# Designs tried in a protein design chat: VHH binders against o26223. Part 86

Target 1, 191 residues: o26223
Amino acid sequence: MKLLWTSQHIKVTVHIDGKVSKMDVLEAIKTRRSIRKYQDREVPEELIDKILDAAMCGPSAVDERPWHFIVVRNREMLEKIPEVHPYGAMVKDAPVAIIVCCDSSLEKIPGFWVQDCSIASQNILLAAHSLGLGAVWTGVYPLEDRVEGIRRLFSIPEHVIPFSVIPLGYPAENPGTRDLFDPDRIHLEKW
Below, E stands for the ipSAE of ESMFold2; O stands for the ipSAE of OpenDDE; V2 stands for 0.75 times the mean of E and O plus 0.25 times the DockQ between their complexes.

## First folded at step 6 (VHH)

Design s4 (framework vhh_lunsekimig_d3; at its last look DockQ between E and O 0.08; V2 from the best seeds 0.00; counts 0 for: pae E 10.3 > 2, placed apart)
Fold by ESMFold2-Fast, scan of step 6:
Structure s4 (fold): chain B 191 residues (1-191), chain A 123 residues (1-123)
Amino acid sequence: as target 1 above (191 residues)
Amino acid sequence: EVQLVESGGGVVQPGGSLRLSCAASGFTFSSYALYWYRQAAGIERELIASITSGGSTYYVDSVKGRFTISRDNSENTMYLQMNSLRAEDTGLYYCAAEYSDTYYGSEPLNDYWGQGTLVTVSS
C-alpha cells in the first residue's frame, strides 16, 4: 500500500546540485503543527539526540537549567500513558515519547522552572519539525492527577516534577498551515 | 467551515441504552482525534471517551465497559454506544475534534465543538 499524503510543512528541498536545504527558523515556527498520527517507522537515536541538544539550548532563569528528560521507546510503557493522561491516547501509537521533567533540586529562583520547561518543550517541537518529524505537547503540569500518574508510571522521584509528555515520529497526517496573525492584539506604545 | 452535529440523545430508563452520533463536515475527518464530553448541571465538562485517527480508544473509568466509542471515516461520523445507563450518566453530551495546537488536551481549547445533545436517565 502506498502513502499518497505529503507534509507541506516540511520544507526540505533537494537542489539540482544534490544539496539539501532545511527550513529557516521563521518557516519552522509558522509551519509547525501538532502531529498526533505517526508512521510505523523507528526514529533514529541520532535524531533524538539532536532534538534533546536543541531542548537544552533554551534560555533559563538565572541559568538554573532544571530540565531532565526521559526517552520512552518501550511499547508496553507507551501503551500505559493514556491510562494516566486523559488526552494522551495518541502516545501509544508513537514510536517514541519524551517526558520533560524539572529537577527541583536545581531550582535557583522560585517558579521559573515552569517557563524553563515550557521553553524546552517548544524547542523539542520545533527541532522535531525541522528534522522532518511530527510531535505534540501533551500537558502534565500543573494538573495534579496527571503529575502523580506519570510520576508513578515512570518511577520519578518526589523532587522531580513531570512537566510534559511529547510523543513524536514521522508524520502520517498533514493538518495544513494556520494563519494566526491578529493585529488587534498588538498595542503601540501603551495598552 | 468545520461543523459537528450531535444526535441520538433522549430520555431513557436506568439500565437502558442509547447511541449518540456526531456528524462532521469541513475537515479531513480521518486525520483527527475525536472526543465525547459530558456536562452535568453544576459540574464542569469532563472527557468521557476518545478515539484517535488510528482507532485507539480511551474511556474514563466510570464508563469503561459500558460505553463504546467508534468512528466511520467513510461517513464522517463518530458514535457513542451507551449501555447499562445510570442516573449519573445524565448530562449534555458534546462531540469535539482536535484541530488546534492545544497542549492541554482537547478541552476546553478545541476549535470545533458541537452544540450538545441531552441524555436524561430517569425512572
Scores: ipSAE 0.344, ipTM 0.723, lowest interface PAE 1.3, mean pLDDT 84
Fold by OpenDDE, look of step 7:
Structure s4 (fold): chain B 191 residues (1-191), chain A 123 residues (1-123)
Amino acid sequence: as target 1 above (191 residues)
Amino acid sequence: EVQLVESGGGVVQPGGSLRLSCAASGFTFSSYALYWYRQAAGIERELIASITSGGSTYYVDSVKGRFTISRDNSENTMYLQMNSLRAEDTGLYYCAAEYSDTYYGSEPLNDYWGQGTLVTVSS
């Protein structure tokens, strides 16, 4: 039985006007794109609060919740991030960035913090998108040069591990839609 | 088929200038971050400049103020203007493209690579 997956072309309407449209979860997931160009417009604190709230709503291993968040609005600091993160060039153009970190002292089981912080990071992206913002996940961990670069730049303690840098802003680009569904990646009952 | 083709390399004297081009085809150029790498003889390849799909640029310290990366989406072409060239700038210069939705990787994880163009700075 060939499951005819009807690819519903979800028209990603990137509301350039920052209008908070109620977006359902599937729409948010399917239409989210990495945004690397931002308007010269500040992001209200209320939106950041909502994003951070969403970041903390994800599950974690044995409910360890190891995450911490650094909210960066200082222009000088934003401009310094690309110096230690070669793939973070867009951060200097964003009005705000969130650095997701793990406090290793909060781990109950070693190693699951990567999953925990990944979930938090993804929730940041989805929440931002649902609120009419654009964001991109710039990986820090596990690349040691980036980890230490960010650590030094923000005076992060040794027991805290920077995981990701996520610049956010009102989008000034529209990357378009994507279709990533691949039925060949689905296996029924066995490989 | 995806292609990246570098051009503009050559021999130049110290203090001289070159402009490299990278012509792209076979993919949605505007959706990709673009990179210039170089590899000197006996040295590991290094990232020297990048430009995002949105136009944000990065430069390694050794080329800051001398090199300028740019892109023309209408022509599917990336450029590297190199001024005040030095002997240490000698090497094979590579163009690379990476789909902009992923920033987890390092240099080796770029999606597409050119064959390179040779730049020789010598008196």
Scores: ipSAE 0.023, ipTM 0.446, lowest interface PAE 4.8, mean pLDDT 88
Fold by ESMFold2, look of step 7:
Structure s4 (fold): chain B 191 residues (1-191), chain A 123 residues (1-123)
Amino acid sequence: as target 1 above (191 residues)
Amino acid sequence: EVQLVESGGGVVQPGGSLRLSCAASGFTFSSYALYWYRQAAGIERELIASITSGGSTYYVDSVKGRFTISRDNSENTMYLQMNSLRAEDTGLYYCAAEYSDTYYGSEPLNDYWGQGTLVTVSS
């Protein structure tokens, strides 16, 4: 028997707090906070897909797009991350984590991959926030002990560099917004 | 189990000195920024001094020149040397810790708090 596949598009409405949520981009940027406490709720695959789509929309040096993403939902694996990432304790409590990696074989201009993966990481945070989720960026690169630990745990090849681990879930805390605008950091025409 | 335990509080006369200690356990002490907060009766906690994992220090103006924060990573202990104490220094003193080596990580949150030690500056 020869099986035919077909492309099926499923349209869903995402409900947050009992309503469809739309968030202005400036609001998302200003109100996003690091969230380290999560509800015991699964994050639908569809939301992870949207977040990763957003992650890949960022600019990159000469369009090199060096990023790869590992989506971790397995409870045993999430519980092992703090063993190799001592400051990632909240990761074991998250329903899912995204590991942002650089494939150095995709670099077109050496050394800009850090900016590229930083952009992807921030887009993950903003997209998660806009979807009613909370996330936090836990640093991996350039701390070599963390890089090696995460690489070992997830069998990441030598030419691939784990950059960040981003646990996420429905928030179980609300740290509120911060007013961080500082006009002394703004210089007109010159320093 | 993470634990921060303040000690060294007591009653002292104006112009006197006290040395507070904050003994830490249950986390990688050398990787954390450390803080002293003060809470007077009826007032919210006030940050008064901090020290980064690398040893850089900060003081609010009201204690600058009188208080010295320090850390001993080999003993997992932070200190606050308080000299020239004034009546307005009376309060409950808390130590706190925040992960400071999250290079691209999170906004500062004080991740761990102690229980507090009371300092009374009174005749």
Scores: ipSAE 0.006, ipTM 0.220, lowest interface PAE 10.3, mean pLDDT 83
ESMFold2 (binder alone), look of step 7: mean pLDDT 80; pTM 0.790

Design s40 (framework vhh_lunsekimig_d3; at its last look DockQ between E and O 0.17; V2 from the best seeds 0.00; counts 0 for: pae E 10.4 > 2, placed apart)
Fold by OpenDDE, look of step 7:
Structure s40 (fold): chain B 191 residues (1-191), chain A 123 residues (1-123)
Amino acid sequence: as target 1 above (191 residues)
Amino acid sequence: EVQLVESGGGVVQPGGSLRLSCAASGFTFDDYALYWYRQAAGIERELIASITSGGSTYYVDSVKGRFTISRDNSENTMYLQMNSLRAEDTGLYYCAAEYSDTYYGSEPLNDYWGQGTLVTVSS
C-alpha cells in the first residue's frame, strides 16, 4: 500500500506583528526551520517564559527532569560564546540565547539525560517558532572543547553539563520549508 | 552539479595582501553558511573564518584584524580579504558551504568543498 502523502504546502505565515497566531503542533513541527538571522529587536520576557515552560513540559527518563536553563541577554556574554563555539557565530547577533544544561546529580538512570535535554531543546525550538521567533540548535555536548568552553564562560559547576546553546530572536530570514518525509525509512512490522 | 571554485591564491611577500574568491554554483547560495579553511604542510586543516547565511562572522584568533570574510549573494561568491600576511599564513585555502539543521557543526559535516587555492607567503 503506497501511502500517497499529498505534499500539503503549509504556508507558514510568520506574523511579524507580535500577534501570537495559534499554530497547531503539526504545523510547528513541519514548518520549523533553523533561523540564524535576527532582527534588531528585543524578545519580550513573556515569550521567553513561555518557551521555558514548554522546555520543561517534555518527558524525561523516570521523570528525572535533569535540565537547567541559562538565559543570556548580556551582549558581552553573547559575543563571547562564538569564541568557545566557532560554529555558533550567529549567537553574537541574537538578542537572547538559552543554554540548556544537565544537572548530573538529578539523574536517576545514567545516560538518559542526553535524550531528556534533547527533548527540552527541541521543545524550545518548536515553542519559539510557534510564537513567531526564530531559533537554532547549536550543539555543545558531546564536544569536549565546547563543553568546557561554555562551562568556564558561565561558571557552570562540574556536575552540570552544558548541552546546547540556542539563540533566539525575531527572524530576519525565511529559509522556506523542507519536505523531509522518506517512506524508505518506514518499516512495517519488521525490517 | 554543485561546485565551489577557489581563486586568488599566489605568492606574496610578508606584509602583503591577497583576496581569495570562492565562486559557487549548483545550489541555493543564500541559504548556506560559508567557511574558509586552510591547511599548512604537516598540520591539520583549521577553520579560519566563517559567515552565516545571516551574515554573522567568525574568525580564528590568529587572523583577527587581518582577514575579512564577506559574501555577495548576487554573485554567489564568497571572499577572503587577507592583509598583513605572515609566513605562518602559508597553506592551501579551502572554501566550504553548509546548509543543514545539524546542530553540532564541524568540518566533516560541511556539505560542499572546493579544491583549494594555494597561498604562499615568503620573502
Scores: ipSAE 0.388, ipTM 0.749, lowest interface PAE 1.2, mean pLDDT 90
Fold by ESMFold2, look of step 7:
Formats: structure tokens, sequence, C-alpha cells
Structure s40 (fold): chain B 191 residues (1-191), chain A 123 residues (1-123)
């Protein structure tokens, strides 16, 4: 038996021989890049499920977990997103996109939902990367015209706030890695 | 209008040196990561060096120790110092800029590319 199973409804495979291993978390963080070009290749539903499970693993203010996710695979809908998101042109070429939303009725303390949904969005990017996919975060909130456009397009109710649109797919580009460490941004004990 | 203009290419002998420049305008230069790419005949464009807004650098193994990337934010210019040049370094050299690895705000994240400057190392 060379597989590890979890009873928590997530299938995780680790090869016993050690020749194939999951990407280390620090490696994933350092090597993830925004990917805006995708292969003409479907993304299996199982991978989307794993990505959304990862999205929901993030911390949230007082455990409020205000996030909801819309999974968009319909070609007509994907092609309409650039009409309301002028810099989301790559979305029409993606096999799938995830819209991260806040349900304001789930807020337990006002004002932290942006952080909560940002954490979920970043987890989507890291999980996609670890599964061999590429993704990019395209901003919706706080730009009101984008918020209203996405809300209208996907019939999102007024108490739900679309936060980000994340197209993803198997990458068709490799922009390389970056080293963004800047020691001048580190302040010891005081500014 | 965003502009990236490479210069400093030319013909050089093996073992020689050359310094490329990339002059930028039309965006807040200090906020961008900057990149040098190379395209040899019959090969896809490849990343060879990058520099963050804070000055941290990366090099592919084939140029490490021979090439040095740098930036001068006061002049909106990036440089590539190329030493110990070899025939395999021949190609069209492009600079590129990227604002962020995440997209938000009203201004879109776009790849900005120069038109390239040709470097020829004689055989």
Amino acid sequence: as target 1 above (191 residues)
Amino acid sequence: EVQLVESGGGVVQPGGSLRLSCAASGFTFDDYALYWYRQAAGIERELIASITSGGSTYYVDSVKGRFTISRDNSENTMYLQMNSLRAEDTGLYYCAAEYSDTYYGSEPLNDYWGQGTLVTVSS
C-alpha cells in the first residue's frame, strides 16, 4: 500500500519511496506566479474540489467563515466576464474560474471579511499551484463598477459581495520565479 | 504610454563584455519587478535574470556568475552586465516588467515588453 487516505473527504497521495512528494509549502509560496495563459485542457472536478477545500482551511475573524464560491465553467459566462471586468481578458480563455464572495450575513464582527476572503483567495492560488495548475487573482472589490457588474452577471444577491475572480487552468506560460525579499522593509523593535 | 526600450546590443568577441540597458517610462518604475529574457534562433524566449523592486536578484544557472542584473530607480533604468560572453549567448534580449503577482485596483496588470536588442557573439 503506497497511498495515504484521509477520512476527512480529501484524498492525499504520498509515494512511500520518496521519489515523488508534495511540494513543500515554502516552495509553493516562493514559486507561485500569476498565470494568464492556459492550455485547451479541462480541469477535473476533483482538482476544483481540492482547491476549494484548501480555500476553506484559512483562518477567519472569530471563525466567521464568510466566504462562498461560484465555480464557472460555462463558456458563455466566462466570455462575459471581461465585459464587466475590463482587465480580466484572460478569463474568457480559462477552462474554469472561481468567484470568491462574502456573505455579509455570516459576518460576526464587521470589517474583517476582506481579510477573510483574501486568505481564501490566496489559498486557492497556492493549492492550484501545488496541483500543477496556474491561476491569477483578478480584483473585483472594492471597485464598485466591477462589483455590480459581476453581481448582475451571476445573479448575486445584494448582501453577497463578489470579492475576486480567479481564472485557472493548466499553464501555457512560464513567467519564471522572482526573489522579492527586501531587507529594507524589515524593522527590528521599531520603525 | 508604457515604454520599455532596450539598448546596448551589438557584435562582440567570445570572452568579451557588453552592458545592456532598459529605459522605462509610463509607469511607476519603483513598484515593478524587472526581467531580462533571451531568445536564440529556434528557441522559445527564456528568462535569464530578474530583479525585484527591492533589489533582490535571480539568475538561471547558465548565466550565473557571468551576468549581473541591476536597477537604477532614479533613472528608471535596468541594466544587464554580461561578462565572459560565449557563442551560446547570441540572441535577442528583451526586458519586461510586472507590477504584482496578484491583480486588484483599477489599473490592470499587463506584461510590458521591450522590442529587444540583438547581441551577437562571433564564432
Scores: ipSAE 0.006, ipTM 0.172, lowest interface PAE 10.4, mean pLDDT 83
Fold by ESMFold2-Fast, scan of step 6:
Structure s40 (fold): chain B 191 residues (1-191), chain A 123 residues (1-123)
Amino acid sequence: as target 1 above (191 residues)
Amino acid sequence: EVQLVESGGGVVQPGGSLRLSCAASGFTFDDYALYWYRQAAGIERELIASITSGGSTYYVDSVKGRFTISRDNSENTMYLQMNSLRAEDTGLYYCAAEYSDTYYGSEPLNDYWGQGTLVTVSS
């Protein structure tokens, strides 16, 4: 146990023999998998805070940073998500979900909020993976029924657009690795 | 060319059993979630069971405890073991596959579909 004092927060650094994550960026990108089965185990608030910090660190068009996040831990609310998102059945079994939203009042250039929220969503997946968690991006935007269902369920105002629902937890499955590199998709100098 | 080929359908009496197979070719099978859909006369096609690339399974309530979905990645094949069959299980059973890292969701726009195999439960 190591305690570090800062001007804003007291941080405790926990050293676990041989278990400190050392995943580099390329390893995290290449080994992240969609995880839809979770252990019945709580995710600490500290890890959620780290994930959300990473989510907000993505590039943003003209630095508009239109993202807002809803953190859902309430079991009753998690159980209602599959009713308004037909392909989010795994969410009811997750200990927590993050809803990525766009506040349209923060938009400075039309349409780029979709890329901004996509970047935030992917950063959540990568950060979760690097911290030993599993997650899956379940798409909401641009499917109007899903957008309106999630909006109503979480009392999201009309100027805010729910973009994705990302359940996460300690993984209860291991899909293994993939080989996705396709050199036929790389063109030198011209198409 | 991508292909999904279902087999194992037939006529069986109530309480009987059947094992359906879905043989896949033309894509990286291990990376795909796999689905069994049923289409009965006068009823829209419905999801019966699914299995993720990691082996996690999902079932509709009407078949829980009676049907078991499984996959064999070495043979590029998915199975549906159907026990305690009922008249309402009658229908055309379709195999479908969807890339496991999709953020869209499985229904109704699965990436690949088979042609179906007929199951008839009658006395």
Scores: ipSAE 0.165, ipTM 0.560, lowest interface PAE 3.1, mean pLDDT 84
ESMFold2 (binder alone), look of step 7: mean pLDDT 80; pTM 0.788

Design s41 (framework vhh_lunsekimig_d3)
Fold by ESMFold2-Fast, scan of step 6:
Structure s41 (fold): chain B 191 residues (1-191), chain A 123 residues (1-123)
Amino acid sequence: as target 1 above (191 residues)
Amino acid sequence: EVQLVESGGGVVQPGGSLRLSCAASGFTFSSYYLYWYRQAAGIERELIASITSGGSTNYVDSVKGRFTISRDNSENTMYLQMNSLRAEDTGLYYCAAEYSDTYYGSEPLNDYWGQGTLVTVSS
């Protein structure tokens, strides 16, 4: 533990790294990696608010914006997520997780909520990265056992569908960047 | 355009001195609390010195008596005078600005960070 000054004017946690605070959109997209190892540090509420604001700025089909979010900081609840999500083992070690949900009562066009929630999930990952945090997308929908497990664990009503669980925190790993550009996947004018 | 630009970093021998500057533009500098943070290789970023809008200073124990933080509101610049430098002072030094509770404006204010300046203390 670093000794930080504590007062009404001095923040305990540093929110933004110099590198990340100067990152443009293309750099953020190209350098974002799935992060599954986190420092034992609290993520300030202000950063979560910025991330959720970014999540809600995504495009959605007929502007239905069906997303709802559950912010989980309770250690006991985070430790129970791997019991209903077998590939979510890293969640128990994260200081916080966001559950992206669809409120089906907000749907205007059937089926597009999956795309809407995917967009919101990606915005969470990019916003977290831009703020010096690491995160990973773990799939819930369309796996029925995971959907119902998460629903029961967080008392999610039947008209709401949990889509993804995104743990996040200050990164304790640096996997580096990937070179993924493949020109063979680009077709001009026709296939 | 809002900017915080650090300067004054470099390579010095143990026992040497450096003065870091943080020049600010694009916001009301005098209304902000100002900070110097240090990030060493393999170690998380730590707050080492602060100065309030009123000029009150605070330091971590490891730099007390060796480092001095100051501000010049007329030049929109903050300084860190570093004396008796040690190998463990090596790292990236970042300046940061945070809204002061003494400001009464109604316009939205943002926290700002610089890009960092490298200080290396080696023989």
Scores: ipSAE 0.000, ipTM 0.057, lowest interface PAE 27.1, mean pLDDT 81

Design s42 (framework vhh_lunsekimig_d3; at its last look DockQ between E and O 0.23; V2 from the best seeds 0.00; counts 0 for: pae E 8.9 > 2)
Fold by ESMFold2-Fast, scan of step 6:
Structure s42 (fold): chain B 191 residues (1-191), chain A 123 residues (1-123)
Amino acid sequence: as target 1 above (191 residues)
Amino acid sequence: EVQLVESGGGVVQPGGSLRLSCAASGFTFSSYGLYWYRQAAGIERELIASIDSGGSTNYVDSVKGRFTISRDNSENTMYLQMNSLRAEDTGLYYCAAEYSDTYYGSEPLNDYWGQGTLVTVSS
């Protein structure tokens, strides 16, 4: 079942699921909320594959696409994340977490990897939401204690920078949607 | 146009009880997570209780078993029932709506705040 780790696995998984989301893009963006409480229910590998596919589809500065992802399902490892991330307490209750990393060897233009990894993180949140899951972005970079804690915990090599930890699962809370449109932040023609 | 208005604060003796109310207007109350914060003089504001749109509750350890948060969506009102009050419960109590979509961590940052209501526990 080694094929499950290849591009063929991702294609087969997407095809097998066959589910089409009813949510359009604007609805997904406007209704996505940070979810920090999860049902005690497994997330199928097929959904994780779809989320990771979406994560890699964001724009990237000079198309460097420096993203690498660690998928964590091991309960012992999830339970250790709050020890190195002070605001990651909810991670131990999630069935799975994705760690978004930057491989600095793939960097083509200095500093833009932060924006690239932010885009990948947001795409994970939107894709999860569109598939009926809840997720939350817990920041790692640029907080050096969190960066080094996560690096040690997951044996991340020195040239790779952990950027975010995103626990996800079937939501066990419903914070509702926000009305955030503020016309005072829009300036026409000049400041 | 969003408003949160607290009431029910006052002076009470140790061991006494108070019920705080937070009346809301200007948003779809039933869709929002709701929170009670406490701030003592010279100390940062602390989240003490929360209730999400589905009715799930959380409490900080110092109030667990003594305080009960509830919501009435038909009245657009959130409550905090405070029992077995102690001197250290003295402070300004703020209601807040909506769990911030922060990526700094899980510590809640709220979108809407009330004006605060003073609770004084003294003999």
Scores: ipSAE 0.298, ipTM 0.697, lowest interface PAE 1.6, mean pLDDT 84
Fold by OpenDDE, look of step 7:
Structure s42 (fold): chain B 191 residues (1-191), chain A 123 residues (1-123)
Amino acid sequence: as target 1 above (191 residues)
Amino acid sequence: EVQLVESGGGVVQPGGSLRLSCAASGFTFSSYGLYWYRQAAGIERELIASIDSGGSTNYVDSVKGRFTISRDNSENTMYLQMNSLRAEDTGLYYCAAEYSDTYYGSEPLNDYWGQGTLVTVSS
């Protein structure tokens, strides 16, 4: 019985000017860059939905899926984020931002939520890139001042921990490609 | 070798202006976020202004409206225009750089630092 591994090819369809371009997973990973400059152009809700769908498809510890997402489009709120996030300057220039949070009440094993939310955050970045958008991961957790700043700003309950702020938009910069492969970081069988 | 070299510091009267420069070499300047810090005597170093690789700027409240950070990627140089200087602006000013494709972490994780340039605001 040949177990037909049906490779579920995640086909991300990017509509650029009416043309559907497909980006495979490896291409998305290798070509992704942090984007901090955005066009004065709104991001369709459909694309945000696809990104959030991708964010929820990652693995989590014992399938705890502790993540929640705040989608922020309000201009005033976007402009306030840099006030509590010193390295979030680009957020004020983005048409939308996603705040990734952990609901601690959903944790089954303590501490793995950081990995879970990291996976979700990375999936957001990859999905955005595959859809022709630019994004950047701005760290909130574990810095207490940022955590509390974002918490207060968005009235986040005490049992929910803001983890990252990810602004998104159509890219207004092209940082180019990079080669990060380092064979010196690879050890065979033992260190 | 990576270098960040600050210049433009000096003595100025209250209400005066200075323009600081940070000349960079040894790395891909355009791919870095850039930061100005200052340290007054007996006080911890503080971040006062930043400009990311995309050109977005941020300022602490104490310098907002008076200081302007900018960058020239063609010259590998960052600037800080300082207007309406006050006595409390006195300190050693540092430039720093952080690779732009990393997620933003904490202030101490800047990749590169300059030696600093002294700004003295005194009557």
Scores: ipSAE 0.027, ipTM 0.449, lowest interface PAE 4.5, mean pLDDT 88
Fold by ESMFold2, look of step 7:
Structure s42 (fold): chain B 191 residues (1-191), chain A 123 residues (1-123)
Amino acid sequence: as target 1 above (191 residues)
Amino acid sequence: EVQLVESGGGVVQPGGSLRLSCAASGFTFSSYGLYWYRQAAGIERELIASIDSGGSTNYVDSVKGRFTISRDNSENTMYLQMNSLRAEDTGLYYCAAEYSDTYYGSEPLNDYWGQGTLVTVSS
C-alpha cells in the first residue's frame, strides 16, 4: 500500500500479463471444474507465470514453502506421462502440465509438506480457472508406483517428491456447475 | 445404505432398441456424476457413457449417435436409451456414481456400483 502511494506520480514499467481477471473469489471456487479436454491452442508463458505466482502465495507450515514446480511443454514428455500415471491419459492432449513437487530439504516441520503442496496445487487450479483456462489435478503422491515413475521420467532427485501432475489448457468442454453443500458435514461446538 | 439398481435389459434383434434404468437411493443424487459401463464375456468392463451433475454428457465413439444417457433428479433415476443395437453391444450393463471432482486420476473412482442388467443382441 505505501508503494502504491509513491507510484502515483512516477512512471513505472508494467508487465503485460495478457489478461485481467474480474472473477470474484467465491465465484472462482464454486465454478471451477476439473477440465480434461483442451483446445489445440498454446498457453502463453505469461499465464503460466501468473499461475505459478499464485501457487506460491499459499500458506505453508512455518512458512517452509517446500514446493518446486516443473513446467512441461515438450510433446514427447507429455505423451509419456500416461505410461507411468495410468489415470493421466488427458495429459497427452494438454498443451502444458505443471508438476508440483516437494523438496524435502526445505521441510522445517516433518510431514506437513503434503498440506503445503496441496495448497499450492489448489491455487494452480483456481488461478488457471480465473485466467480462462481449465485444469485437473491428477494425483501422484502417495501412490508409490506413480511417484517413482514420475521421478524417473523427469530425472527428479531422491530428496524431491513429485506430488501432483496438473495438465491445463483452454477448455474444450463445459461440465457445468454443482451444488455440493451438505449440512450433515457441519458440526457445531463439537462432533 | 447406498443402492443402485439397473433394469430394462433383455433380448433384442440387431437394429432394435432398449432403455435401461438405474434407480438410486441413499445419497444426494443431484450431486453425483453418473456412468454406464458394459462388460462383454471375457473382457474388461468399459465405460461407455457419462452424465455429470450439471447434465453434460460424454460417450465413447462406438456408441456415439446411437446411445443417449439422461438423468431425472426428481426421481433419482438415470437412463440409457440404446438405439440401432449391434451384436457387439451384448453384455452386462452397470451403472455407477461418483462425486464430481473428488477424483485425482483420469478414470472415475466409482464410489457406488449397481449389480448389472443383461443385454443380448441376437438374431
Scores: ipSAE 0.007, ipTM 0.190, lowest interface PAE 8.9, mean pLDDT 83
ESMFold2 (binder alone), look of step 7: mean pLDDT 80; pTM 0.784

Design s43 (framework vhh_lunsekimig_d3)
Fold by ESMFold2-Fast, scan of step 6:
Structure s43 (fold): chain B 191 residues (1-191), chain A 123 residues (1-123)
Amino acid sequence: as target 1 above (191 residues)
Amino acid sequence: EVQLVESGGGVVQPGGSLRLSCAASGFTFSSYTLYWYRQAAGIERELIASITSGGSTYYVDSVKGRFTISRDNSENTMYLQMNSLRAEDTGLYYCAAEYSDTYYGSEPLNDYWGQGTLVTVSS
């Protein structure tokens, strides 16, 4: 007999063999929400490793894979992020944050690192959600003040560009799901 | 602080009409998706209608063709025009603002629900 329970609109099925199934890809995409409130509970390193593995599996232009990641667990450092990111107040309450960076020395084709790091950032959000965590992407690039603030705070070299700051943890809120499908944005055959 | 205040509920006979209003303050109204939820006795709160910042609308099947959601960004107000009301439309109607999914940054909207406005459809 399969058992099904729901938590925060996430369905988990326990098989009769004792295995727990994860939500499918479409469900993960449709139910992922930005989470800005976290439980006072540490995120295991194993889950961070799984998230970062997923982040590096995205496509990249000419396979340049320019992403680097800084994992921040130090409370003093997390508490300083709102000083350099005006919309990063929630980061101080997160158990961990990932800073997605581009190493410009790895760039093979100009400008595509932005798409590469966007893909990595979204994969972090989806992977976190699939693992029962909540996260939010707080944008850094292309805002010069945020880029420079994060660079100074984390001693990031000049050739490396901080792209996003993603706090994550076990969610302490449930904003519900959204239905954002807009058929007026779909054009058949031509504009 | 974000505030959403519903009004317009009341007692109406079957086949009647009501217009609900949701007055908003404390956030950039024009940038957010807005929602109407309904909760009847003994059942969970359900999404009835939504309207995106771009004006795209959604309706649950049971109200499609009878209810019309709209917004006035100049007045920071969302409306629900309810026509051809039925006994099963009875319930508390809540408005809610989208919890922001922006990666740029915005004022956080968290779990705000208005107090609700009661709609009773009876003869």
Scores: ipSAE 0.314, ipTM 0.705, lowest interface PAE 1.5, mean pLDDT 83

